# VHH binders against Fructose-bisphosphate aldolase 1 (cfxA), part 22

Target 1, 359 residues: Fructose-bisphosphate aldolase 1 (cfxA), of Cereibacter sphaeroides (Rhodobacter sphaeroides) (p27995)
Amino acid sequence: MALITLRQLLDHAAERLQGYGVPAFNINNMEQGLAILAAARACDAPVIASRGARSYAGDIMLRHIVEALAEMYPQIPICLHQDHGNNEATCLSAIRHGFTSVMMDGSLQADMKTVASYDYNVDITRRVTDAAHWVGASVEGELGVLGSLEKGEAEAEDGSGAEGKLDHSQMLTDPDQAVEFVQATRVDALAIAMGTSHGAYKFSRKPDGEILAMRVIEEIHARLPATHLVMHGSSSVAARLQDLINAHGADMPQTYGVPVEEIERGIRHGVRKVNIDTDCRMALTGQFRKVAMESPKEFDARKFMIPAMKEMEALVRDRFERFGTAGNASKITVIPMDDMAKRYASGALDPAVATAKAA
Short names: E, the ipSAE of ESMFold2; O, the ipSAE of OpenDDE; V2, 0.75 times the mean of E and O plus 0.25 times the DockQ between their complexes.

## First folded at step 8 (VHH; framework vhh_rezetamig_d1)

Design d1 (from a3 with Y55H D102Y; at its last look DockQ between E and O 0.65; V2 from the best seeds 0.00; counts 0 for: pae E 13.7 > 2)
Fold by ESMFold2, look of step 8:
Structure d1 (fold): chain B 359 residues (1-359), chain A 121 residues (1-121)
Amino acid sequence: as target 1 above (359 residues)
Amino acid sequence: QLQLQESGPGLVKPSETLSLTCTVSGGSISSRSYYWGWIRQPPGKGLEWIGHIYHSGSTYYNPSLENRVTISVDTSKNQFSLKLSSVTAADTAVYYCARSPYYFEGYFDYRGQGTLVTVSS
């Protein structure tokens, strides 16, 4: 079965009466892929399989892992997405290797650390969307820089994210600028800055909507109701996962991620893709540490990974249920990329801005 | 206003199955935002999470109990239930049904009045 593009998947998510969100899970190995797809089959949920900015698997390995998963689970649409592309070459290389979706992160320069100007972001993102759309691939862009409103500074863990102090205007996406950006670049999805960041050390206290600047999501959606919003840095970092890891040899400070109910609020207001990585890594590492400590003579890798896969599967099932993704895989007929290319060429997928305020 | 009411036998013999039902009124169990769960408090001890169920039927159990626990939901009756098999005196506790926004968090924003279940001959 052909891989689904991000644009088709998120259009489907938005066309529901209540709309749903799709979690995007990083896959770095076979075990993660198996856990995600087992959950997807159990929930009848479509999947976004992501290559993170510094994933060691690389485009070729991940493409073949996802092909194998698609053969094992032919009823489940899978979108193969490259996250946080640093330049045109990275994005086009991923498409050549069979990715159906790429992110051009023009909010940063190619070093993935230096904040880029708005004009740089528009220019590089438009170049990627022009090329990707000619062959039917989807493009996610980013406007604004991930950072903590609580501390006024950027955070990076996997080599993607600004460094140093940021002012408020760099950490929150301007809704007027978002409309202009989407029209200029024709991105299929827009990641917006709302006070979240990467990694397990996101906040010093449990955040609420005011910390996360959820009002930015609501305002942008009101102006761009057909543009799909993306939440980055949105792992929940559940207390149970922290306790699991710390009970088994780690010393991880208590911190908070984005509460799932705040993610659900975002989905009600136009968030369609939600990036999940930290939670999955904590679930896997926590179970690995538990086996290592409780069974100090164990050396069979499967004995470590089976409980890790079960923990990850439970997490993934929760996200499919809570985001409304469950029940939708069987409702999707995948559109091949060549046909998506025709749709882009026709103008049918061009950006739309809300005009209903006059009626 | 949302109300949760436990019902079921207050006395269970050892080795038998403890069965409780929670009836939800003033709200719908069919919510994408919430999990419906059971907690218990044995005499002289703190609260222990038993498990949650989502309206779809997806369950999340305390690993220490998962081989003996079954939680079920009936959305048409706005009810969910607990079965705990092979009980012993250690299962004597006040049992509460509860609502949570999280599948594994020990946080509950509503709970019932509780019902004492005693395991004895």
Scores: ipSAE 0.000, ipTM 0.325, lowest interface PAE 13.7, mean pLDDT 83
Fold by OpenDDE, look of step 8:
Structure d1 (fold): chain B 359 residues (1-359), chain A 121 residues (1-121)
Amino acid sequence: as target 1 above (359 residues)
Amino acid sequence: QLQLQESGPGLVKPSETLSLTCTVSGGSISSRSYYWGWIRQPPGKGLEWIGHIYHSGSTYYNPSLENRVTISVDTSKNQFSLKLSSVTAADTAVYYCARSPYYFEGYFDYRGQGTLVTVSS
């Protein structure tokens, strides 16, 4: 079965009467993949399998993992997505290795540390978009810098994150600029900066509108109602998972993530992709630690990973259900990338922008 | 205001199946934000999570009870039910139906008044 592009998947998500969001889960190994697809099968949910900025297993291994998963679960559309690409070579390399979607993170320069200018972002994103669309691959862009509004700093994920102090103006996507950006680049999805950050330590308290600016999503959606918005750093970092980890040999400080209800709010306002990594990490390692602590004589890795996978599977199922992803896999007929390329070439997938300013 | 109400027999014989129904009012069980489940409190013991269900029919059960528990949902009636098979005296408890915003066990933001179910010959 052919892998699905991000654009097709998100179009489907947007076209449903009750638009839904698709969680993008990071996949680094076989066990994560199995957990995700087990959940997907159970919930009849399409999958975005996302690779971070830095590869743990490498492109070849990841490709084969996903190919294996696709073979095992032929009824589940899988989008293999490259997260936070830093330049053209990275993005095109991903496509060469079977990725159907790439993110060009032009919010940062190629070093993945330096905040880039708007012009830089537009230029590099446009180039990647043009190249990707020629072969039918989807492109996600990013406008604004991910970071904590509380700290005025970004958190690095897999080597990607702005260094130094950031102004709030840099960490919040400008809605008007978003319109220009989408028009100029023709990205298939737009990652929005609204106060989320990577990692477990997103917020020092339960977030409110002061530190999680969901209003930005709403404002952008009003201007770009047909543009698929993406929430990054959107793990919820549930207290339960913190407790699970800390009860079994860890000492992680109390922290807060993005409330699921806020994600749901985003989904009601044009969010179609939701990046989740930390929650999955915590689920896996929490149960792993539990086994390690409670079964000190256990040495079979499978005995650690089985409960870990089950915990992750449960988490993934939850997100599929709550985001409305569940029940949609069977409704999708995957369009080959070659056909997607033709659609791009025809202009059928060009951005649609609202003509009237939202009152 | 959201209200949950348990209903069913208060007495069950050993080896039989305990059956309860929860009727939800003031809110829809078809919400994407919540799970609907059952918890119980045996006399002199703490609360035990039994399981819960999503409106789509997805179920999550306590592993200790998984083989005996069936939870179902009727969205048309705004109800969900519990079946616990092969009951013993150990299953004597106050049973609560409850709502949870989380997929994991142990947290509920609303629950019913509870109903005592006694397993006795």
Scores: ipSAE 0.024, ipTM 0.527, lowest interface PAE 3.2, mean pLDDT 92
ESMFold2 (binder alone), look of step 8: mean pLDDT 88; pTM 0.894

Design d2 (from a3 with D102E; at its last look DockQ between E and O 0.09; V2 from the best seeds 0.00; counts 0 for: pae O 9.1 > 2, placed apart)
Fold by OpenDDE, look of step 8:
Structure d2 (fold): chain B 359 residues (1-359), chain A 121 residues (1-121)
Amino acid sequence: as target 1 above (359 residues)
Amino acid sequence: QLQLQESGPGLVKPSETLSLTCTVSGGSISSRSYYWGWIRQPPGKGLEWIGHIYYSGSTYYNPSLENRVTISVDTSKNQFSLKLSSVTAADTAVYYCARSPEYFEGYFDYRGQGTLVTVSS
């Protein structure tokens, strides 16, 4: 079965009576892939398998992992997505290696540290979008810089993150600018900056509207009702997982992530892709630690990874259910990328912008 | 070992309020790791989630019941309660109090034995 593009998947998500969100889970190894697809099969859910900016496993390995998964689970649409691409070469290389979707993160310069200008972002994102669409691959753009509104700083993830102090204006996507950006670049999805950050330490307290600006999502959605919005850094970092980890040899400070109910709120307002990585990491390592502590004589890695995978699978299932992803895999017929390319060429997938109703 | 026990009247008249209390033993409801909730099973039907409460007092209800449901917590007594107003025959069910790990909605690692509540005139 052909891999599905992000655009097709998110279009499907948006077109349902009750629009749903699709979690994008990072995949770095076989075990993560198996856990995700086991959950997907159980829930009849489509999958976004996401690779971070810097991969633990190379393109070839990931490609083959995903190909294997696709073969094992032919009924499950899988989108192989490159997260936080830093330049044209990275994005196009991903496509060359079988990725059906790429994110061009033009919020940062190619070094993935320096905040980029709007013009830079538009230019590089547009170039990538043009190139990708020629071959039917989907493109996610990012407007605004991911970071903590509390700290005024970004946290680096997989080598990507703004350095230095950031102004709130930089860390919140401007809704009006979002309209211009989507029109100029024609991205298939737009990552929104609203106070989320990568990693486990997103918030120092239970987030409220001051530090998690869900209003930005709502405002953008009002202006771009047909544009698929993406929430980054949207692990919830559940207390249960913290406790699991800390009970078994770790010392994680108390932290807070994005409440699931807030994600659901986002989904009701145009969010169609939700990036989740930290929660999966915590699930895996929590159980791994548990086995390590409770079974000190165990030396077979499989016995560590089996419960780890089960924990991750449970998490993934929960998100499929909570986000409305469950039950949709069987409803999707994957469109080949070549056909997607034709759709792009025809203009059928061009952005639609709502005319600002004068309040 | 964690134990949950439902208590309350087994018979409620139509239009009245169903009230149940769950007493938790062997663990604290003040834990950050869990939701405490109610589910029910009408005769011949599947389990229906009613809602849950977090240690902070935050509640989340089934939308189908949201207007009639109130869940509260008493940390001092290690109890949480259910109120369901304006009951009808359709609310006849075995009611269970249950614990759910945080962010694993619909999964219950512990639940009570259940108590039958019959709505009848």
Scores: ipSAE 0.009, ipTM 0.264, lowest interface PAE 9.1, mean pLDDT 91
Fold by ESMFold2, look of step 8:
Structure d2 (fold): chain B 359 residues (1-359), chain A 121 residues (1-121)
Amino acid sequence: as target 1 above (359 residues)
Amino acid sequence: QLQLQESGPGLVKPSETLSLTCTVSGGSISSRSYYWGWIRQPPGKGLEWIGHIYYSGSTYYNPSLENRVTISVDTSKNQFSLKLSSVTAADTAVYYCARSPEYFEGYFDYRGQGTLVTVSS
């Protein structure tokens, strides 16, 4: 029942002849976990199961949910990941509870609201990678602050993220700093700021590469071809999900998320992990609302949750297919964390940086 | 230009299986961007979504038909197919194959010209 580390999983994603992306889904309850793993079995897809910045389920509950899922789905590699850690203690506590991957978000100070300096980010992230790598756990870092280029501002979600107006230098990752950051911190994956935001109300029009600054991803990948890139704030907020919710008691204004086509472009250029949460919450909640409206005499929670889980499963299957994740679970043999620790100690996993400019 | 062409018998006996093939030309069904589906229009009624398939083999079916429907894909022939078992006169309709950019029903951006399939003794 060994969980897979993020580093092993994303290395596998990058080493395929045509690289693929892995969606990272937040799990807050048993029902989300069941929907995600049912989709993973149907698609033969490995899974990143994430604890979001807020501790809704918490480390203990989520570990036990994922342990049960691993028993139910022994053929599916599961990476248990703690997202947006605010300090060393948060990250090490997750590892202590069995997480195989953590994110140290040093782009913000420990309050998860105040933008941090580059030096702070490097220092705290390096401390986490040093400790995590001793035991074979993977570390994701972040350079740049999540924020919408269209609106010039950030919105916090789930207790994580800056709020208010940001300037360009805060919302976009500097590619030259990315090289320095990766060398200094030895992160296994790098989340980059590219014009996305947290929350359900992301854009006033359908974004494209100009709005998302997709060039940032492409330029960083050219300099760091072996470093796995992560997209945050990447839910698509599909029109059908908005229609489902609004037809059943909500009045959400029309908004747009990141088109799946732009995510696929990112994957072709080195994105290997794609965080998906809002889409899943809308699928579950929208279908729950539909049952509540259409069956006003129903009071059994399972009658609401079973259709909601089916709606989420359908969405998750689509993401596994479009990101190229499907078909890869059966091709992975999980490397135990003790062996990953030996790989880190040997230097085999040290950062690889392009040292010559392409002519 | 992309073309979708339905083919198969226009007459099917009750209780037998309706079988149609859609041949895709001017584009590849192995596209990561699209689903390939079937819709039908019974005489005097609106369009009804039957189901669709991603080129990998992943399917989504109309729940009202799912016990009788099989959609499959043959990427080597650039074709996908529909089988509808245990047909009755209610299954008489014009059947269209179609392409969709979405996994959910109702969002087809290309459609064949359609083929009438009649269920009768």
Scores: ipSAE 0.224, ipTM 0.682, lowest interface PAE 4.9, mean pLDDT 86
ESMFold2 (binder alone), look of step 8: mean pLDDT 87; pTM 0.886

Design d3 (from a3 with Y55H E105W; at its last look DockQ between E and O 0.51; V2 from the best seeds 0.00; counts 0 for: pae E 12.3 > 2)
Fold by OpenDDE, look of step 8:
Structure d3 (fold): chain B 359 residues (1-359), chain A 121 residues (1-121)
Amino acid sequence: as target 1 above (359 residues)
Amino acid sequence: QLQLQESGPGLVKPSETLSLTCTVSGGSISSRSYYWGWIRQPPGKGLEWIGHIYHSGSTYYNPSLENRVTISVDTSKNQFSLKLSSVTAADTAVYYCARSPDYFWGYFDYRGQGTLVTVSS
């Protein structure tokens, strides 16, 4: 089965009677891939496999991992997605290596640290979008800077994160600008800044509307009802996983992530992609630690990884179920990228211009 | 208040199928926040997880029982059921239906009173 583009997958998610969200899970190794696809098969769910800004195993290895997974699970549509691309070269290189979707993070300059201007973001994102669409690849853009509203700072993940103090105005996507951005760039999905951050330490308390601005999602959706919205940094960092880790040799401070209920709220308001990485990391390492502690004589890595994979698989299945992703893989016929390219060329996939209601 | 109640025969013959139903009241099994499952406690032994189900029908089974276990859900009746085939004396236990917010079923927040099922000729 051919890999699916992000645009096709998210269109499908949006067009269902009950729109659903698709979790985007980071894949860094074989075990994560196997866990994700095992869950996908069990739930009949399509998959977004994401690579972070920095590759752990390298592009070639990751490509072959995903190709192997596609071969092993031919019934499951898999979108191979490049997360947080920093420039044209990174995005196009990903496409060259078989990625069907790329994110151009123009909220930051190419150094992945400096906050970029709106004009910079529009220009670079548009260029990437044009190039990607020529070959049928999908593009996710980002407007606003990810970070903690409490701290006024971003957290870096895989080298990507704004440095210095940030204003709330920088950390919350402006709904009106979102309209302009989508029109100017023609991105297939828009990542929204609403107070989420990367990593495990997103919030110092259970988040409320003051520190997790879900209203921003709702406001943007009202203006762009046809635009697929993306939630980044949306691990929930469940207390159970914290306890699992801390009970087995770790010392993680208590922290809070994005409540699953809030994610579900987002999905009801146009969110179609949900980035999840920290939860998966915690699931794997929690069980790994457990084995290490309970079986001090064990030296076979497989004995550590098997329970780790099972924990991650269970988590992934939970997200497929709760986000409505489950049951949809079998409903999708993958459109080849060449055909997607034709659709882009025809204008069929252009953003719907919300006619400004004449005030 | 949420209540779970097990129902079914308390005696099953060897090689037959054990069948139990859990009736849920005071809450909906269609909630997206919970899994519904079965656990058992053989005499003199610890609690054993059998499996659980999401309201969509997705099932999770103990690998040791997977080939013999079927769990189903009926959202219209607010019930879910357990079938365990080819039973032996080793399947004699108090069976509980339970609810868990944990996808891995590491704990449950509600449990039925339990029903003893004896496998005997």
Scores: ipSAE 0.455, ipTM 0.771, lowest interface PAE 1.0, mean pLDDT 94
Fold by ESMFold2, look of step 8:
Structure d3 (fold): chain B 359 residues (1-359), chain A 121 residues (1-121)
Amino acid sequence: as target 1 above (359 residues)
Amino acid sequence: QLQLQESGPGLVKPSETLSLTCTVSGGSISSRSYYWGWIRQPPGKGLEWIGHIYHSGSTYYNPSLENRVTISVDTSKNQFSLKLSSVTAADTAVYYCARSPDYFWGYFDYRGQGTLVTVSS
């Protein structure tokens, strides 16, 4: 079965009457892949299988893992995506290895820590989209830097992200600049800085910050309806997952994530791709540690991993249900990359700007 | 005024199937924000999570029980149910139905009064 491109998958997500979101799950090993695809089969859900910036599997191993998964689950469309690419070579190498989607993160310099200029971001991202679109691959770009509006601090995703303190202009994407960026780069999907609330209850947050972030999402979506919005740093980091891990031998600092209800709200306003990594890792690690503590004589790695895979499967199924992804795999006919390339060459997938006022 | 009420037989023979129903009133089981679950407390022991169900029918089970547990939902009757097969005396417990805001195990914001189910010859 041919892998689906990100562009085709997110176009499908947007075409539904009310739209849906697609979680993007990092895969670092076979066990995560099996858990994700078991959940996808159970939910009839398409999958974004992602290589994060700090993934230790590498492009070649992950391509073969995903090919095996596609053979085991031929009814499930799988998008193979490389997240937070640091330069052109990284992105093009991933495409050569069979990735159908790449992210060029030009919001940071190649070290993935230093904030880059807007002109740098446009230039490097456009070079990647030009090359990727010739062969039909999708490109995600990023405008803005992940950070907490409440703390004024930069945040990282899988070890990729700016460091230090930020102001509001670095933490929220300007809608006018987003339109200019998409026109200049032709990205298929855009990760935007929305400002997240970390370390606070909802009622302890200033309302203007949260309301402003949603208005930014709405305006970008209204003006760029064919460019799909991506939510990064969107782990919920439920307190109960942290309690599970810490009850079984860890000492993880308390932190707070984005409530699933807020992710659902973003999806209603035009978010189509949602990166999920930390929640999956916490579910796996929590169950692994529980087995280790409750069965101290156990030494067989499978006895730890099988229960961990079940916990990850449960989390993944929940996200497919909550994001509206469930029920859609059987409605998709995958378009091969060569045919996607023809669509890009014809101009049918070129960026469009809508002038209609948002409701 | 959300209310959860357990119902079903209080006595079950070994090797048979324990069957309970939870009727939800004062709220809708079709809520997209909540999960509906079963927990139990054997005599003199702590609470044990059995499983949850989402209104769509998606189930989440305690791995130690998953081979014997079936949870189902009937949205038209605002009810969900528990079946536990092949019971033994170890399954004697007070069974509670419950609501959770999270699919993750072990947290409930409402639960019923509980019903004692005794497994005996």
Scores: ipSAE 0.000, ipTM 0.429, lowest interface PAE 12.3, mean pLDDT 83
ESMFold2 (binder alone), look of step 8: mean pLDDT 86; pTM 0.881

Design d4 (from a3 with Y55H Y107W; at its last look DockQ between E and O 0.72; V2 from the best seeds 0.00; counts 0 for: pae E 7.4 > 2)
Fold by OpenDDE, look of step 8:
Structure d4 (fold): chain B 359 residues (1-359), chain A 121 residues (1-121)
Amino acid sequence: as target 1 above (359 residues)
Amino acid sequence: QLQLQESGPGLVKPSETLSLTCTVSGGSISSRSYYWGWIRQPPGKGLEWIGHIYHSGSTYYNPSLENRVTISVDTSKNQFSLKLSSVTAADTAVYYCARSPDYFEGWFDYRGQGTLVTVSS
């Protein structure tokens, strides 16, 4: 089965009576892939398999993992997505290696550290979008800088993160600017900055509207009702996972992530892609630690990974169910990228901007 | 106020199937935010998670009981049920139906009063 593009998948998600969100899970190894697809099969959910800014296994290995998964689970649409591309070469290289979707993170310069100007962002994102669309690949853009509103700082994940002190204006996507950005770049999805950050330590307390600005999502959605919005850094970092880890030899400080309820709120307001990585990491390593601690004589890696995978699978299933992703895989007929390219060329997929009704 | 109530026979013979129903009031089992499950407490022992179900029908079972447990949901009746097959004396326990805000085993925010089920010949 052909891999699905992000645009097709998110269009499907948006067109349903009850729009749903699709979690984008990072995939770095075989075990993660198996866990994700096992979950997907169990609840009939399409999959976004996301590679971070830095590849753990490399593009070739990841490609073959995903190809293997696609062969094993032919009924499950899989979107192979490149997360946080830093320049044209990175994005196009991903496409060359079989990625059906790429994120051009133009919120940062190519060094993945320096905050970029709006003009820079528009220009580089547009170039990537044009190139990707020629071959039918989807493009996610990012407007605003991911970071903690509490700290005024970004956290780096896989080498991507703004350095230095950030102003709140930089960390919150401007809704009006979002309209302009989407029109100028023609991205298929827009990552929104609203106070989320990468990693486990997103918030120092249970987040409220002051530090998790879900209102930004709502405002953007009101202006761009047809644009697929993306929530980054949206692991929930559940207390139980913290406890699991800490009970088995770790010392993680208490932290807070994005409440699932808030994600659901986002989904009701145009969010169609939800990036989740930390939760999966915690699930895997929590169970891994448990086995290590409880079975000190165990030396077979499989005995560690089986419980780890099971925990991750459960987490993934939960998100598929809660986000409304479950039950949709069987409803999707994958459109080949060549056909998607034709759709782009025809203008059929151009951004629709709500014409301000002249009061 | 959310209320959960267990119902079913309090006595089951060995090798038979234990069947319980949980009736939920004051809330909908069709909520996307919750799982609905069963836990039990054998005499003199701690609580044991049996399994839970999502309103979509997705089930999670305790691996130790997986082959004997079936949980089902009836959204039209706002009920969910437990079947435990091939029961033995070891299955004698107070059984609770419960609501969970998490997929994780054993985490429940509400539960019923419980019903004693005795396995005896």
Scores: ipSAE 0.430, ipTM 0.750, lowest interface PAE 1.4, mean pLDDT 93
Fold by ESMFold2, look of step 8:
Structure d4 (fold): chain B 359 residues (1-359), chain A 121 residues (1-121)
Amino acid sequence: as target 1 above (359 residues)
Amino acid sequence: QLQLQESGPGLVKPSETLSLTCTVSGGSISSRSYYWGWIRQPPGKGLEWIGHIYHSGSTYYNPSLENRVTISVDTSKNQFSLKLSSVTAADTAVYYCARSPDYFEGWFDYRGQGTLVTVSS
């Protein structure tokens, strides 16, 4: 099956009677790809396969891995997405190599560490959307900087992220500015700074107030219903994965991510793409360490990787079920990039802005 | 208050299929927040996780048992079930149905009183 664009996939997610979210999983190697697609087949779920900023495989290898996966799993729509692009050349290189979606992260300068101005972000992101849309590729932009509301500190995602302390305006995206940004850049999807708060989950199963800044999500979604919101830094960092790793020779400090229930809440309020990497890497590493510790004579890499892939598959299946992604692959007919390009050229995919207080 | 109750035959012949049903009351099996599962405790041994099912029908099984186990859900009856095929005396155990907020093995927040199933001629 042909690769699906991010725009088509997220439009499908939003148009369901009960809208769903799509987890975006980083793929660095064959084993991760196989685990993700096995889960997708088991759940009838479409896939976003992401190249993270720290990918050691590069665009060429990932294109060929994903093409092989598409051949093996022809019933599963796969979106090949380049994440956290640092400039136009990075994004255009990905498109040239067959990526159907790119992210231009203009919230940071090209070093991927220094916070950029709003004007810089608009200018570079618009340049990428103009080029990408000519050939039908989707573009994700970012307004705001990934960080923790609790700590007021920047956080990296796969090696990309601001460093140091953030002020309040950098930690939460301003809805008025989000509308202006989308109109100026025409992005198909927007990563927003919605912050995290880790209260209550550790001590109870109910949320302790709003862990994510849901008011920001709700307001932006209400005003930009056709622009799909993206949640970055949204691994849950499950305690059981940390326990698995630490029981087998590691010494990881206890950390807390976004509870899955909070991610589900974000999806109900308009989040359509949810980036997940840390949980998957912990699942793989935990099982690898378990084999290493329990079978010290084992030398065959397959004996390490097969259990690791099964643990990752189980995690990925859980996310497809909880985000409502499951059951949707068979309902999608992929629109080729050339036809998406015609839709962009016609203006049919131009940003839509809803009036506040419509009722 | 949530209650889980196991039911089914207490005696199963070797090579046949063990079959149990769990009836859920005081809560809905269709909850998006929970998995429904089975654990067992053989005589003189620790608890062993068998598997979980989500209300959609998605299953997660203990790899050591997965070739013999089937867990099913019937949302219209608020029930889920266990079938374990080709049983031997090693499958004699107290079987518990359970609820979990997590698909991961061994994590439960509620379980039934348990039912002894004996495998013998």
Scores: ipSAE 0.034, ipTM 0.587, lowest interface PAE 7.4, mean pLDDT 84
ESMFold2 (binder alone), look of step 8: mean pLDDT 86; pTM 0.881

